# Designs tried in a protein design chat: VH-VL binders against q01473r527to643. Part 4

Target 1, 117 residues: q01473r527to643
Amino acid sequence: KVMILDDDQDWLRTLPTLLKPWGFKVTTLADPQQFWTVLQAVTPDALVLDVNMPQINGFELCQLLRSDPHWQRLPVLFLSVLTDPTTQNQAFAVGGDDYLCKPVKGVELANRILRRL
Short names: E, the ipSAE of ESMFold2; O, the ipSAE of OpenDDE; V2, 0.75 times the mean of E and O plus 0.25 times the DockQ between their complexes.

## First folded at step 13 (VH-VL; framework fv_ifabotuzumab)

Design t1 (at its last fold request DockQ between E and O 0.75; V2 from the best seeds 0.00; counts 0 for: pae E 4.5 > 2)
Fold by OpenDDE, fold request of step 14:
Structure t1 (fold): chain C 117 residues (1-117), chain A 120 residues (1-120), chain B 107 residues (1-107)
Amino acid sequence: as target 1 above (117 residues)
Amino acid sequence: QVQLVQSGAEVKKPGASVKVSCKASGYTFTGYYMNWVRQAPGQGLEWMGDINPNYGGTNYDEKFQGRVTMTRDTSISTAYMELSRLRSDDTAVYYCAREGYWSPDAFDIWGQGTTVTVSS
Amino acid sequence: DIQMTQSPSFLSASVGDRVTITCRASQGISSWLAWYQQKPEKAPKRLIYAASTLQSGVPSRFSGSGSGTEFTLTISSLQPEDFATYYCQQYYSYPYTFGQGTKLEIK
C-alpha cells in the first residue's frame, strides 16, 4: 500500500496509473489537512510526498512523522518539481528516505518504493 | 538530428579511474534519462545504471555500487560515467543511451560507444 | 534480478527464411520488453519496444509478440542486411537486464 500526498490533481491522476504495472495499491490525497486522518485509515507501507503544498509543506509533514513513535519508521519518498541541491539535501535532513524529481519514470518510482519496503 | 556523441577511447591501468562523456544534441537533454550500458569483447550487453539529468538522481546496478558515478552537466548537455578501481574485466565498449520518461520504450538513441581498455 | 534467456544463442539461416527468436523472463515483466539489433563494431539499434511496437523506420518484416514471461522476435523473410546479433531487454525492473544475445549467421 502506497499513499501519495500531492496538491496537484494531475499528478494524483497520473501516479496511480504510473505505478499500476507493479501492483501497488495507491491511495491519493490532495489536502494536507486530512493527512493524519487518511494516514491512520490507510496505514500505508510507504508515503510519496510532494514538497510544495499549501499551509503545510512536505518537509514539515515528514518532520512530524519522524517525531511520531508510531510513524517514525514509515518510508517517505519525496517527489517534487524542485531540482536544486539545497532542496534535495533538506529532504534528507528532515528524515526523507529518498528524493525524486518530476517528471519521473514509473519504473524508477516503483523500484525506489520497493527498495524501502 | 538527435544524436549522442561519446568521448574517445581510453587506455587505463588497473586501479585507475576512467570518465567517459556523452554529449547530447538535437533534443532537450533533461527530457530523457541517460543510461549507460557496457559490452565486454565478444560478450553481451550489461546495464550499468541511469541518471535523471533534470536533477542528477541516479540508479546503479548493485554490481557497480561504490565504483561507478554518473553525473551530468546540463549547461553543455553532457552526461558522464566514471568508473573507479578499474580491473581487467572492465575492458569493454561503454555506451550511453537515452530513455524517455513516459513511454515504456527503452533505449531509442545510442552513442557510438567508447572503448575502455584496462591492462597493466 | 530478472534473468532474460534467449534462444537460440546461435542461428544459421538463409535469405528469405522466416526466423524466430525467443526471449524468456524469469518473472513477469508485462510488456516492458525491447529488441535490439547489433552489427559488428556498431551500437545496438532498437527494433521493437513495448514487446510489439515496431520502431519507426524498421522494416515491417520485423515483428514482436508476447507478454508476461515469453516473448518472440520474428523476421518474416530474412534479408541480407538482417544478419546480426539480436538482444532482448527487460526494463520492468532495476537493474535492467539483457538476454545473452542471438547471433544470426548466414547458412
Scores: ipSAE 0.901, ipTM 0.954, lowest interface PAE 0.5, mean pLDDT 96
Fold by ESMFold2, look of step 13:
Structure t1 (fold): chain C 117 residues (1-117), chain A 120 residues (1-120), chain B 107 residues (1-107)
Amino acid sequence: as target 1 above (117 residues)
Amino acid sequence: QVQLVQSGAEVKKPGASVKVSCKASGYTFTGYYMNWVRQAPGQGLEWMGDINPNYGGTNYDEKFQGRVTMTRDTSISTAYMELSRLRSDDTAVYYCAREGYWSPDAFDIWGQGTTVTVSS
Amino acid sequence: DIQMTQSPSFLSASVGDRVTITCRASQGISSWLAWYQQKPEKAPKRLIYAASTLQSGVPSRFSGSGSGTEFTLTISSLQPEDFATYYCQQYYSYPYTFGQGTKLEIK
C-alpha cells in the first residue's frame, strides 16, 4: 500500500496511473488537514509526501511521524518540484528516506518505493 | 528539430577513463531522462544507466556500478557519461538516448554514437 | 534482471515476404516493450513502443503485438530498406534489457 499526500490535483490524478503497472495499491489525499485520519485508516507501507502544501509543511509532518512510536519507522519519500540542494538536505535531516524531483518517470518512482518496502 | 550530438571518437589505454558528452537541442533538456547504451563491435545493445537531468539523480546497471558516473550541465543542455578503469572489453560505441517521463515511450531519439577503443 | 529472448536470431527473406520476429520476457512486463531497427554504422531507430504503438513516420507495414511475456514484430511486405538488425527492449524494470537481436538479411 502507498499513500500519497499532495495538494496538486494534476499530480494526484497522474501518480496512481504512473504506478499502476507495478501493482501498487495507491491512496491519494489532497487535503493535509485529513492526513492523520487517512493515515490511521489506511496504515500504508510507504508515504509519498509533497514538501510545500497550504497550511502544512511536509517536513513538519515527517518530523511528527518520526516522533510518533507507531509511525517512526514508516518509509517517507518526498516528491517535490524543488530542486535545490538545501531543500534536499533538509528532507533527510527531518528523517525522510528519499527525495525525488518532479517530473519523475514511473519506473524510477516505483523502484525507489520498492527499495524502501 | 530534436537531436542529440555526441563528442568524437576516443582511443584509450587500459586503466584510463573516458568522458563522453551528449548535447541536446530542439527540446527542453530537463523534461526527459537521458539514457546511456553501449554496443561492442558486432554485438547487441547494453543499457548502462540513466540520469534525470532536472536534478541529477542516476540509476546504473550493477555491471557498471563503481566505474560509471553520469552527470549533466543544464546550462548547456549536455549530459555526460564517464567510464573509469577501462578494460579492452569496454571497446564499444556509446550512445545517449532520451526517454520521456509521462508516456511509456522508450528511447525515441538517439545520439549518433561515440566510438571508444581501449587498446594496448 | 529480466531476460529478453528474440527468435529467430537470424533470418533470410526476400523482398515482399511477410516476416515475424518474436520476443519473450523472462517475467511479465505488461506492455512496456519497444522495437528498434538498426542498420550498420547507425544508431538504433525506434519503430514501436508500448508493444503495439507505431512511431510516427514508420511505415504501416510494421506492426507489433503482445503483452505480458510474449511479443511479436511483423513486417507485412519486406522492402529493400528493411534489411537490418532488430532489437526488442523492456523498460518495465531496472535494469532495462534488450533482446540479443534478429539480423534480417536478403535471401
Scores: ipSAE 0.267, ipTM 0.786, lowest interface PAE 4.3, mean pLDDT 89
ESMFold2 (binder alone), look of step 13: mean pLDDT 93; pTM 0.958
OpenDDE, look of step 13: ipSAE 0.779; ipTM 0.926
ESMFold2, fold request of step 14: ipSAE 0.176, 0.213, 0.215; ipTM 0.754, 0.767, 0.761
ESMFold2 (binder alone), fold request of step 14: mean pLDDT 93, 93, 93; pTM 0.958, 0.958, 0.956
OpenDDE, fold request of step 14: ipSAE 0.892, 0.892; ipTM 0.952, 0.952

## First folded at step 17 (VH-VL; framework fv_ifabotuzumab)

Design x8 (at its last look DockQ between E and O 0.95; V2 from the best seeds 0.00; counts 0 for: pae E 3.2 > 2)
Fold by ESMFold2, look of step 17:
Structure x8 (fold): chain C 117 residues (1-117), chain A 120 residues (1-120), chain B 107 residues (1-107)
Amino acid sequence: as target 1 above (117 residues)
Amino acid sequence: QVQLVQSGAEVKKPGASVKVSCKASGYTFTGYYMNWVRQAPGQGLEWMGDINPNYGGTNYAQKFQGRVTMTRDTSISTAYMELSRLRSDDTAVYYCAREGYWTPDAFDIWGQGTTVTVSS
Amino acid sequence: DIQMTQSPSFLSASVGDRVTITCRASQGIRNYLAWYQQKPEKAPKRLIYAASTLQSGVPSRFSGSGSGTEFTLTISSLQPEDFATYYCQQYYSYPYTFGQGTKLEIK
């Protein structure tokens, strides 16, 4: 099971299609305010998380996950348009397991998710 | 016209390093992955790894992990592959090849190849 | 790693013949299969991708079929310029892997 949080509707449509050939069951979410409710309902094996969302920074969500005893081991992969090394270093500093940039090919995204499971 | 033009042939001694360049033209360099493939004399094709030139993320075949480094310079649309601690069985032609990511279609454009010879 | 096995390794045929080269994957790769033609001293050239999609500019005598683990490249009427080595390649999982090649000789 993979959960994807990204406020970009085009990416929410694209990412499940990119991952389908590798057999992932994908749950998407556009609204970060519903994050905890959907997370608890889905109980995913991995989370793909955008960094810049209008209401909530993805790094903040990752920090909250790492402080929660139930979710502290959940693999978190960031998928972002931001390419700068400072942002990438911050992703790992807040406890992210991987950082990839958009656009991404399906085999790479699938491989990175599988490596973190 | 889409092209990949590679650097010239190299002769190296065992233990040295080689860095092959691959200059792209005729397309948006950051819009495609770049792959590196080698072919030993009289042998088949062997994938070494890829790079996403937009941010520099790489994936290496395990066989080359620790010896290969793939980089790029987006300002001159050029990808690089460096192989260190060369052995005689690294003698091969090294190719760069581009790969799309929206509609994955394998390697549609290849460089002309760079011959690397490792001998004493 | 997914192993790609081609057969035959060598093939001799006459101009005008129908030629079939097969490629077997050690596990399912769906349709993530490409065919390349390589002439001596040249880089490979993609003929087919997605198992059956013909590259623009490739003669229609070339076709591909198959899915999962079994794939076929067919040349419906062999021409003198088709002398080359042919490789299949999976791009379904890392590391990408190639078949060992099929050398096609025109008799």
Scores: ipSAE 0.433, ipTM 0.847, lowest interface PAE 3.2, mean pLDDT 91
Fold by OpenDDE, look of step 17:
Structure x8 (fold): chain C 117 residues (1-117), chain A 120 residues (1-120), chain B 107 residues (1-107)
Amino acid sequence: as target 1 above (117 residues)
Amino acid sequence: QVQLVQSGAEVKKPGASVKVSCKASGYTFTGYYMNWVRQAPGQGLEWMGDINPNYGGTNYAQKFQGRVTMTRDTSISTAYMELSRLRSDDTAVYYCAREGYWTPDAFDIWGQGTTVTVSS
Amino acid sequence: DIQMTQSPSFLSASVGDRVTITCRASQGIRNYLAWYQQKPEKAPKRLIYAASTLQSGVPSRFSGSGSGTEFTLTISSLQPEDFATYYCQQYYSYPYTFGQGTKLEIK
């Protein structure tokens, strides 16, 4: 089970299809305000986070996860349009397990997820 | 015309490093992954890894982990593959090949190949 | 890793013959299978991708079929220029892997 949080509806439509060949059960979420509710309901094996989102960014959410004893070990993969090294380093600094840039091919995203499970 | 043009043949000593270049033209360089595949004399094809030119993210075959480095210079639409600690069994023709993001279509365009010879 | 096994490794045929090359994957790869043709001292050339989609510009005598673990490349009627080495490749999972190749020679 993979949960994807991204405020871009185009990506939320694309990513489940992109990951389908590899047998992932994907749950998508566009509203970061619903993050914890959906997270607890779905109990994903891995989380794919966008970075730039309204009100709360992916880095902040990752930090919250890492401070929660129940979700501290949840694999978190960032998927962002931001390509600069500083942002990439920040992703790991906040506890992200991986960082990929959009666009991404399915085999790479799938491989990176599987490596963390 | 879409094409990949690679650097010239290399002759190296064991223990040395080699850096092969692959210049793309006729298409948007960052619109495709760049793959590297080698072929030893009289042998089959061996995938080495790929790079996402957008940010430089790489995926290496485990066999080459720690010894291969794939980079790119988007300003000149050029991908690089550096292989270090060369040994005789690294003697091969090295190819770059592009791969799209979305369509499962593998390698549609190949470079002409770069012969790397490793000998004492 | 996913192993790709081609059969046969060597094939002798005549112009006009129907030729079939098989590629077997050690595990399911859906339709993430490509076929390449390589001539001596030349780079490989993609013939088929997505298991059965013919590359633009490739003669219609070439066709690909299969899904999952069994795949075939068929040349309906061999032409002189078709004598070469053929490779299958899976790109379903890293590392990408190739079959060992099938050398198609003139009988």
Scores: ipSAE 0.857, ipTM 0.945, lowest interface PAE 0.6, mean pLDDT 96
ESMFold2 (binder alone), look of step 17: mean pLDDT 94; pTM 0.960

